VH-VL binders against ER membrane protein complex subunit 8/9 homolog. Designs and how they scored, part 11

Target 1, 192 residues: ER membrane protein complex subunit 8/9 homolog, of Dictyostelium discoideum (Social amoeba) (q55fm0)
Amino acid sequence: MNNNISITTEALSKAHLHSFKHHASSVNGILLGKADKNSILITDIIPLFHTQTLLPMFEVAMIQIEKYCRDNNIDMVGYYHSNQCIANELEPEPIAKKIADRLNNELNNMCFLMISKIEVNRPSGLVSIDKVGSDWLKNRKTLITIDTTSNSEDINEILKRNLQNIKESQIYDFEEYLSNPTRDWLNKSLVL

## First folded at step 14 (VH-VL)

Design p8 (from m4 with heavy chain N61A)
Fold by ESMFold2, look of step 15:
Structure p8 (fold): chain C 192 residues (1-192), chain A 122 residues (1-122), chain B 107 residues (1-107)
Amino acid sequence: as target 1 above (192 residues)
Amino acid sequence: QVQLQESGPGLVKPSQTLSLTCTVSGYTFKEYRIHWVRQAPGQGLEWMGMINPSGGSTSYAQKFKDRLTISKDTSKNQVVLTMTNMDPVDTATYYCARAPYIWGEGRYFDYWGHGTLVTVSS
Amino acid sequence: DIVMTQTPLSLPVTPGEPASISCRASQSVSSNLAWYQQKPGQAPRLLIYGASTRATGIPPRFSGSGYGTDFTLTINNIESEDAAYYFCQQYNNWPLTFGEGTKVEIK
């Protein structure tokens, strides 16, 4: 039941900066990495939408991400969502639950994470949302750790530096790519 | 020609660890997931687990999760099943089978290995 | 787990006549159902996927139908080579589950 979820500093910072770039709206995206029997390691994220998520466009994005995964020996391991409304910060919106169901049906072994505030008792700023029966509910017992193997810098320092330098403007999502195909939503050249 | 071939011991003793290898050929390894399915003598088929060819992510049936590990060696076109603490009730023919690794495509098995019988007995 | 119930378990058939095998799911699997043939001493062979789509190289005398919980494999104009074990599989939900199988024998 209690999968150990780890996320690299790099992936974590991208997810938070995606949310910050579009702070007036909900955002979502796909978590990449490797999912094993008792653990999920997230090493990258692919930002998708920051307005309404339309299911046909989501399906198009998924086809492209799956090809990317095959080409780069990495797997889809989950989904992240950040709510627009702070009053319901941790309650997944209906569309997010629908996407999570769709993704869970394909993957079987995945995580669903909500982006929240970074705090002492939640240092990643992430909350796991687990499938319970037919619904998706937060699970406070699931530990989400930051994997510092590649970068040991504190996540707060990384976010502070990048926000001061307006680096979030360089993160593109799939929705932005649809408006301008020169925008690399895989963010291959991004340095945070 | 697409081929999947299971190899490994035909007999293991109770409490031993089973190791089976599925060697594949005739197709692009990354385009298909590999699943393991077993069939006890005179019984139906039972899905055990699967592995993604890309990053090697795995998924297991709950019944086997504590004992089963599936791994891959892409350079050898191999997928390995390891199952610990074998019991006589695990006596079965073990198959590897491939399913499309394509978003939205179903999880049906267009090619199977011929299976290998594993008997668990003292 | 979705339970797949096949009927009959044994089906004697006469060459030249049609035969039908039923597969019933304990809850809806939409059209996410496959049928396999397994001859003695051989690997299973995919016949039908998506409830009704014939796999490559499968003769047109094999057809599948159904949606939701009730599915049928029909073999029109039975041939002696069709004597085999036939089973269904749902792929709508994890874990993947299989029917018990139907042994088809020439009478």
Scores: ipSAE 0.837, ipTM 0.906, lowest interface PAE 0.6, mean pLDDT 90
Fold by OpenDDE, last read:
Structure p8 (fold): chain C 192 residues (1-192), chain A 122 residues (1-122), chain B 107 residues (1-107)
Amino acid sequence: as target 1 above (192 residues)
Amino acid sequence: QVQLQESGPGLVKPSQTLSLTCTVSGYTFKEYRIHWVRQAPGQGLEWMGMINPSGGSTSYAQKFKDRLTISKDTSKNQVVLTMTNMDPVDTATYYCARAPYIWGEGRYFDYWGHGTLVTVSS
Amino acid sequence: DIVMTQTPLSLPVTPGEPASISCRASQSVSSNLAWYQQKPGQAPRLLIYGASTRATGIPPRFSGSGYGTDFTLTINNIESEDAAYYFCQQYNNWPLTFGEGTKVEIK
């Protein structure tokens, strides 16, 4: 898909926070926002797993996320994934591709983003993964724009601050929710 | 009761833009997806695209992606179809249809509008 | 795109007799298959979804079966009011696609 992808600082921070919290593991989640004909705006995320992704549990989560989306007038617009070895910038794990396929089959209009290291030429630290035939391949040429309309502060400073405050601002994923149902895996209380 | 109703011009000139409105009632607008399906005279049904009224996300058939835009007006419970560069081949009955917003199974159409015939002719 | 092929395209039926319409998908659509009835001058009406689940208000004489690529709509004890076009529709893959339609005529 040739979509223009934009992500808010909040959504971006949450994604990186999730990855950072579980820096020794792969992580994944759902991207929320609005997907138009030629553009996708990501305004929030829902973190899912940080260890093994179980497809049956994924399905359960998706049902809940869909409800959440309807209740909050937002749509699922994509999938994010971080491999265990972010520094190696590996291709998406097989499970990531499988989830992406499942999600794509449901949404039709979506993006798949991998969390990677933040670079000068890639300040979002995100890489677009494009569906090519039956496979998903990295497309580093795809520009992901950080939407800073809500905050004029430098994105690097924002991310740095948020990551430094990870002890005070915990993000929970669905997997953690499964272990402890009191955990707010939708992260409604998370203030970044 | 659930109702969908298409409205718009029945006649469009070639190269002009078609605008159709689907007005829905009898249910919570954002709880279901709205699709557009057309049917040329004497032919089968053709899916065009859809919108999620909740967040406003859209999806289009590749055939129509360049010409078709679907939008919503939540305050009016309306979905609007805009299609540019109309051609006589686009002459068809245009339907809006409701689809359940259910993960894994919500892409059939449980309610349809009556349809509106759009003729493209000079 | 998944091509949905219906057979027959025309089906004359005697009242009281059963009618069967076949729908074949060019690839598997699992159970994500719907059937619609369309009478002249009317919009389609949902009959079956999930390959075999009757929609609300649909008479028991309508039934759907199948999985994967081969599906069947069966109308038992055909009534005069059942004269219509019938369409299958897959919703397993994008874009959504329909069969050509089968015209059921009452003899």
Scores: ipSAE 0.905, ipTM 0.945, lowest interface PAE 0.5, mean pLDDT 94
Fold by ESMFold2, fold request of step 16:
Structure p8 (fold): chain C 192 residues (1-192), chain A 122 residues (1-122), chain B 107 residues (1-107)
Amino acid sequence: as target 1 above (192 residues)
Amino acid sequence: QVQLQESGPGLVKPSQTLSLTCTVSGYTFKEYRIHWVRQAPGQGLEWMGMINPSGGSTSYAQKFKDRLTISKDTSKNQVVLTMTNMDPVDTATYYCARAPYIWGEGRYFDYWGHGTLVTVSS
Amino acid sequence: DIVMTQTPLSLPVTPGEPASISCRASQSVSSNLAWYQQKPGQAPRLLIYGASTRATGIPPRFSGSGYGTDFTLTINNIESEDAAYYFCQQYNNWPLTFGEGTKVEIK
C-alpha cells in the first residue's frame, strides 16, 4: 500500500495526449514498466479504448500486450482511466473498477491511475486509486513522481507543443486498430 | 526435459541473509513465471513470492515483504531469492516452481525444483 | 487470505479400491484449483489443474471435480505407489494458498 509511483515524461505525455485526442469520451489503457515491493516505475503506456470497453476485446488486447512485454523485457504494471464527466473526474467508472479487478487478479502488484488536470499540487495530473478491501478508492495524497532521466523537459511544455502541432492525432489505441489494422496501437514509431 | 534446481547454503545463522539460486533449463525462460514456495518440516506449503521473466516485476506474500527480494538473471537462466534476518522458524525446504506466463492461464506449478533444505541455527 | 481446508488429514486405503480427498475453500475460487502429489523426499507433482484437468502424464485413475468452494480429488483403483501426501492449491486470489495436505497410506 505505500508504493512509490513514478512515470517517465514520455509515458506521461502519451497518456495525457490519448485523453486529449478523445476529450469527449472516457479513455483507458495499460501502464507498462516494472513493479517492485516498494515502487512502480511506468515507462510506457498502451492506449486501449475511447468509447466502450468490451471485455472480450480487452482480453484479446491483454494477450497481445503480454507478448509485447515478453519481447521487450517490460511488464504490465497498471491501468489508467480518464472519465468523460468533469463533475466526477476522479471517481472511477464501474467498468474501470471491473478492469482494475481483472488486472489485479493477474498482476497482484499494480497501480490504478486516473488522468486529471496538471496542477501545482499534482504535477503529473494523475491520481492513484487504491484497492481497499473489495473497492477502489481515490488516494489524493499519493504523489505520482515524474521521472525525467530520459527527458527533462517540463511536461507542460511538451503537451503545449504537441497539442499545437496536433500530435495527439498520431496516437492510436486498440479500438482504432480494430477499425483499421494499419493503425499501430503500440505507437512504436511515435515521436512526441 | 524441464529442470529447476535450487542451490545455496544448507545452514544459515540467525539474523544472517539467505541467498538461494534457482537455475532452470529445458524450456524458454520468458514463457513462465518463477515462484518460491517453502515447506517447514512437518508443515504445509507456503507461497512466498514470484518474479515475472519479462521485466522482472515481483510480488510477495505480505508475511515476507519486508525481508524477501526475488531477482533474475535471464542470460544465466537464474532466479535468486534473498531473505534477510533469518530466524530458526524459517528452517524449511525451499522450492522454486514455474507457472505459465500466459494471460488468463492459471497459477499452477507444473514443474518444481527438487528443493533445498535450509536450516537456521547457531 | 483464502484458507484451504483438506479432509481427511490421514487416509488409510486398500489397493484396488477408490479413495477421495476433499478440499474446501473459505470463499469461491471458481475452478482455479490444483492438486499435487508429494512423495517423501521428492518435489511435488502436479496432478490436476483447473479443478478437473489432468496434467500431462497423469494416469486416468486420478480425477478432480468441484467448483466454487468444494473440491474433490478421486483416486480410482489405488495402487501401492499412490501412497503419498496430497494437497490442493487455489490460484484464484493472491496470495496463493495450499491445503494442509492429506497423507494417504496403504493399510
Scores: ipSAE 0.832, ipTM 0.905, lowest interface PAE 0.6, mean pLDDT 90
Fold by OpenDDE, look of step 14:
Structure p8 (fold): chain C 192 residues (1-192), chain A 122 residues (1-122), chain B 107 residues (1-107)
Amino acid sequence: as target 1 above (192 residues)
Amino acid sequence: QVQLQESGPGLVKPSQTLSLTCTVSGYTFKEYRIHWVRQAPGQGLEWMGMINPSGGSTSYAQKFKDRLTISKDTSKNQVVLTMTNMDPVDTATYYCARAPYIWGEGRYFDYWGHGTLVTVSS
Amino acid sequence: DIVMTQTPLSLPVTPGEPASISCRASQSVSSNLAWYQQKPGQAPRLLIYGASTRATGIPPRFSGSGYGTDFTLTINNIESEDAAYYFCQQYNNWPLTFGEGTKVEIK
């Protein structure tokens, strides 16, 4: 899909924190916001996994996330993924494609974003992945815009500040929740 | 009792814009998705698009994507269909239908409006 | 798009006899199949979802079966009130698609 993608600084910060917390692992999660026919606005994220993505557990998470979305008047609008190895960032890992397929089958209108450390010319290392036939491929032409309506500060400064404050230690994903149910994987208390 | 009701003009001229409203009652508005399906006279059913009343996200059939817009008014429990550049071929009964808002489910229609016939004619 | 093909398109049935309608998908839709009844001048009514689950209020004489590409709606002990069009609908893939419809007529 050739949707214009906009992401808030808050959402982007959360995704980066998740990636940095687990910098040696693949990470993934759900993008929340609103999707229209020509645009997708991402206003939040739900981090899911940082080691193994098990499809049955993914399904359990989705049921809970969907309920959360209804309760908070927001929608699932996509998927984000970061590969384990920088050297292999040419395409999404196979598991990412499977998850993306599953999500696309449910949502129809969604985006797939990769957090890439290789892409220097993209905002905060984000790359759009488009479905092409039965595959998912990078689309460098897709515009990703950082929504600065709520914060005029440069995104790089925000990310730097977050890391300086060790904010990544405060974010939890669904996998961590499974290991310790006291963990807030919805990150409702996270203040950035 | 769950109720869906379509309202709007029964006659539209070619090239004009159609606006239909689906008013729902008898349940919590954001708990279900609303779809639009049309049926030409004597023909089958055709899915057009949908909206999530919770966040307002929409999805459209490719055929209608360029000229169809679906929106909501939560305060009125209404979903609105707007379709531009109407043509006689668009003459049909237009239905709004409710679908469960449940992961892995919810793409079937458990309740339908009565439908409203829209004739496109000069 | 997934094409849904119904057979037959017309089905005359004698009261008390069973009726079977087939729906074939151009590709697998798993169990994501619904059946609807539509009487003249009325909106469709959900009969079956998940290929085999009856909707609330639907009489036991209506049943659905199948998985993948081949599905069947069976109406046991046909009643005069069952005269209607019946449609299958897949919701495994986008866009959602319907069968052509089968007209069940009472002899």
Scores: ipSAE 0.891, ipTM 0.941, lowest interface PAE 0.5, mean pLDDT 94

Design p8 (from m4 with heavy chain N61A)
Fold by OpenDDE, look of step 15:
Structure p8 (fold): chain C 192 residues (1-192), chain A 122 residues (1-122), chain B 107 residues (1-107)
Amino acid sequence: as target 1 above (192 residues)
Amino acid sequence: QVQLQESGPGLVKPSQTLSLTCTVSGYTFKEYRIHWVRQAPGQGLEWMGMINPSGGSTSYAQKFKDRLTISKDTSKNQVVLTMTNMDPVDTATYYCARAPYIWGEGRYFDYWGHGTLVTVSS
Amino acid sequence: DIVMTQTPLSLPVTPGEPASISCRASQSVSSNLAWYQQKPGQAPRLLIYGASTRATGIPPRFSGSGYGTDFTLTINNIESEDAAYYFCQQYNNWPLTFGEGTKVEIK
């Protein structure tokens, strides 16, 4: 069972923006923040791929991300994944599980979140994926709290606004960076 | 040169809380993870947990998860171990050890503190 | 948890002769295996990491080999100063685990 998971509005918005930008494709990325024995706080994300995830390229990304984390006093705390069709409540793709396993071997204390549709009872639109034995299974009972400490605005309004302004707030992932190195896949300039 | 040094009480009463400090020097604090490993007298080594000095994330062995807390003080280049409800079975030499903080590279320990003996006795 | 089994637990060696210590993992740890030396009253010292890479300052007479589940630490031309406990440690899976230790004694 995963720890108590909290995610900031900024991190959540970035993840949804990445999914929305590539709504016809599966997307994935890394969750950043702080993890302890009782909780995981997600404060940022790094988007990785929106097409095929190649493990060698994933490894290259991780080396860079870890350096970034050290430089910015933040840690990798998990993995997020969105299926090709968010409306489809499918299990994580096999490649997602492989990546999750790889990350788990490195991080030990991590979470795996799937991006899904925003619901009244799940305003984050995130579902926790728990490691059960050698497999990863959905656990919809896991509560994911949206940290609104920095923003008192309704989270639905924030997400709606951000999605509507996606053309103005472009998010780039690592894959796009590989195609064009001028792309800021760390999204340092993205203000949400 | 790289140095790690454990400090704290050598004697703890049963049910009391142990607090140990690992002070590091000779390198950049956040570039390496700090682990705690203990060794009971005449026994092998047992991994307890670790901390990432960068973001402060921690990981614990399941055996100690409920009793053990690892924290850091970056300003002092220190990592602190707190362990509650100490028992005579917890009598051991406690080590802090440095491990590379690089993706895909080892969770091996390239430098160790001298260790500090902690005896739990009434 | 991955169990690391060392053999032998005690190894008497004559100076000048080679010593070999085996470490077996209960499951594959790839090359994520380290060896440590611990002398009485001292902290462990890293000898080998990545199964076969010598740590900085470690004499060439120390070597490691193996992959997967079977690993060997070899000390060529054993010296009196090599009397110590030796531990293997896997870091392929959490939690990190150590072997029982092998006591190398000089005859």
Scores: ipSAE 0.876, ipTM 0.935, lowest interface PAE 0.5, mean pLDDT 93
Fold by OpenDDE, last read:
Structure p8 (fold): chain C 192 residues (1-192), chain A 122 residues (1-122), chain B 107 residues (1-107)
Amino acid sequence: as target 1 above (192 residues)
Amino acid sequence: QVQLQESGPGLVKPSQTLSLTCTVSGYTFKEYRIHWVRQAPGQGLEWMGMINPSGGSTSYAQKFKDRLTISKDTSKNQVVLTMTNMDPVDTATYYCARAPYIWGEGRYFDYWGHGTLVTVSS
Amino acid sequence: DIVMTQTPLSLPVTPGEPASISCRASQSVSSNLAWYQQKPGQAPRLLIYGASTRATGIPPRFSGSGYGTDFTLTINNIESEDAAYYFCQQYNNWPLTFGEGTKVEIK
């Protein structure tokens, strides 16, 4: 478990967009970046599902994501999940925990984050889900820092702008890709 | 052909820092993970940690987390092990080993360096 | 941590006879088990991965079997060159762990 989790405004924006696009459903995806001994820096995300997470398809996605990561000199560093409606404060769904376990078995050094409301004391709107024994539990004490090294713009302004520009319509997840292979689920062309 | 080679001091004094370098060749550096495994004389193998050369992410055994740092130099196809506060109990042959970077597998070691003996003694 | 227990720790074998080494995991490691050969003064060499898949260049006389917690490395028609230590390694869970090693000696 890392003590310091940071996320870029870009990565954070993408995660929120994914959640917003499918606000009536739970969503999930992969966090990309670099994981060190005591810190994880998230610099990108890859959205996966918004209806049902199917393990076989998850596995297929992961193979592709790994290739993408190698090609772009970035690593998978975690998993994100949002419940139905961002206001939902329930624990992660069982499938989310299962996916987290699967990822943890592969990555060993990773984080599990839930997308939640942006608050004054939690400007990222992310909540860390920590592995405790064989379970995953919310840990609201863990602060996820917004990395503004590359972009000093306020995250709220970014998110507001994205919504105003209907940027959520431009983000696609793996599930959408499965329905339409022309969809760029890696969101390489997405500019926020 | 795939080759891994450890290099560094064979002798370290107690409390000093060990630095070992693993130089790899014969394949694309970022396509595989590099692990460090050590073996005390006459003992078994002990996993220490690893690095993903592609993104630079690392993972450590809990036992070594506080003392061990693994880094990479992509330009040189090298992985570096740095371990602080060495003790005679850390006397061992240190190996770097390659593991496939493949989802669902790749946590076995298909190629090993020859290993380098590190003796910690005053 | 998953503890890997090998038996026996020492195995004298007559040339031409088979040798079998057992590796038991303290919990299930599925098929995520590898076997290594280590000759004196040398680095380990991968023999088997995925419990039963021979690595490239490994002679057919080496075979692995098992699933879950019980695994076996079998060396058929043992040769003098097979004198070595043999280690199992699980990679189902972190941290990666090895067996104690089995010394195969030729009588």
Scores: ipSAE 0.917, ipTM 0.953, lowest interface PAE 0.5, mean pLDDT 95
Fold by OpenDDE, fold request of step 16:
Structure p8 (fold): chain C 192 residues (1-192), chain A 122 residues (1-122), chain B 107 residues (1-107)
Amino acid sequence: as target 1 above (192 residues)
Amino acid sequence: QVQLQESGPGLVKPSQTLSLTCTVSGYTFKEYRIHWVRQAPGQGLEWMGMINPSGGSTSYAQKFKDRLTISKDTSKNQVVLTMTNMDPVDTATYYCARAPYIWGEGRYFDYWGHGTLVTVSS
Amino acid sequence: DIVMTQTPLSLPVTPGEPASISCRASQSVSSNLAWYQQKPGQAPRLLIYGASTRATGIPPRFSGSGYGTDFTLTINNIESEDAAYYFCQQYNNWPLTFGEGTKVEIK
């Protein structure tokens, strides 16, 4: 599905914080927002894993995320992934493809974004991954834009400021929640 | 009691736009997905698309993607189907149907509206 | 798209006898298969989901079986009220697709 993708500065910032917090690992999570006929708006993210993705735990997380979405009048609209290895950072790992397939079978209308750890472009290193047959391939023709309706500040400045303020210490993922249930993996209280 | 009810014009002229409304009651609106399915006279069932009432996300069959739009009005517990450029071949009974909004539970339809016949004719 | 093929398309049955309807998918749909009953002039009614789980309020004489590509709806002890069209529907892959329907007639 070839959708135009818009992502808010908040959502993008959270995804980058998650990646930065676990800079030596692969990270992934769910994208939240609204998916229309030809466009997807990403307004939030839910971080999931930073070491290994356990499929049974993924399923547990998804049940909770779905409930969260219903309660907050928002939908799951996609999946993001950042590879540990920067040499192939734009090639989805096998586990990423499996998760994307699982999610796609549920949502039908969704996006899959890879997050670069090195290159900041399109914007801030986002690359759309499209399902082609039984595989997932990069599609650089997909338009990805930053939604600046709520914040017009340059995304690079925002990201820099967040790191300077050690905001990555305030974000938690589902994996961290599993090890410590007191962790707010939905990041309801996170203020950026 | 769970109820779904389709409403709209029973007659549409070719090239005109069809608008149907599905009104639901008897349950929490955002807890289930709403689908549109049509059935031509004497024919089988054809899935058209769906909407998540919670966030408003939609999904469409490829056949209808260009001319079908599904929207919702949460305040009225309504889902609206808009389909442009109607043709006699689009003559059918149109159903809205409820599907569980549960991860992994699937996309089957546990409740249906009575359906509304739409005839496209000059 | 996954094509769902039903057999037979017409099934005359004597009251008290069992009826079996087959639904075949062009590719595996796992257990993501539903059955519906549609009486003349009415909307479809859910009978079975998950290939074998009866919906709430559905009589025990209705049962579903199968996995992958081959599925069967069985109606035991057919009653006059069971005269209807029956449809299978897969929800394993998008788009959702239905069988052609089987007309069950009471002799």
Scores: ipSAE 0.916, ipTM 0.952, lowest interface PAE 0.5, mean pLDDT 95
Fold by OpenDDE, fold request of step 16:
Structure p8 (fold): chain C 192 residues (1-192), chain A 122 residues (1-122), chain B 107 residues (1-107)
Amino acid sequence: as target 1 above (192 residues)
Amino acid sequence: QVQLQESGPGLVKPSQTLSLTCTVSGYTFKEYRIHWVRQAPGQGLEWMGMINPSGGSTSYAQKFKDRLTISKDTSKNQVVLTMTNMDPVDTATYYCARAPYIWGEGRYFDYWGHGTLVTVSS
Amino acid sequence: DIVMTQTPLSLPVTPGEPASISCRASQSVSSNLAWYQQKPGQAPRLLIYGASTRATGIPPRFSGSGYGTDFTLTINNIESEDAAYYFCQQYNNWPLTFGEGTKVEIK
């Protein structure tokens, strides 16, 4: 369990776009970056599902994501999830915990983040979910820092601009890829 | 042919820091994970930690997390183990080992270094 | 942590006869179980992974079986060169853990 979590504006924007695109549904995906014993840096995300998470298809996606990670010198460092009702339900859904357990069993060093509303005291709109024994519990005290090294623009301005430009229509998840294999679910061509 | 080789001091004084280097060859460095395993004289094998050379992420056994740091030098195909506050109880043969980078099944060790004996003594 | 228990710890065997080593996990490790051979002064060598898959270059006389908590390494028609320590290792859960080792001796 890491106490220091940082996320780039690009990665954060993608995660929120995925949530915005499917605002009436639960969404989830994989966090990419680098993890050490004291900190995790998130530099990208891979969106997975926006309806139901099918475990067999999750496994297929993970195999492909691993290959992508090796090819791009980046690691899987965590899991993000948004419940169907984002406003008042920060406790992870059962399926989210199951996926988190599977990922934790594979990665050993990872973070679990819930997408929530952006607030003044939580500019990322993310909440850390910590493994406690065999369960996963929210930890609002965990600070998630927005890494502005590559982009110093305010995250709210970025998200506003993205919505104005309908950028959510350009992001695709693995589920959409399954329905249409021409969709770039790795979002290699996405420019934010 | 795949080769792993540990190098470093064979003797360390108590409270000093141990540094070992694992040099690998015969394959693409980032395609496999590197683990450290030690074996005290006449004892069993003990997993210490690992690194993903592709992204640089690390994982440690809880027992060693406070003292152990694993890093990499991609340009040299090397992984480095640094362990602080060495004690005579840390006397062991230290191995670096390669593990496949495969989802769900990549945590066994298909190739090992020859190992290097590290004795902690005053 | 998952504890791996091997039996026996010492196994004398006559050349030409089979040898069997048991490894028991304190909880299920599915098929995520490996076996290693270690000779004196040498590093461990992978024999079996996935509980029953022989590693490259390993003779057919070595075989692994089992699932869940109980596993067996079998050496058929044991040869003098098979004298060594044998270790099981689970990789189903973190941290990775090994058995105590079994010393196989040739009579």
Scores: ipSAE 0.916, ipTM 0.952, lowest interface PAE 0.5, mean pLDDT 95

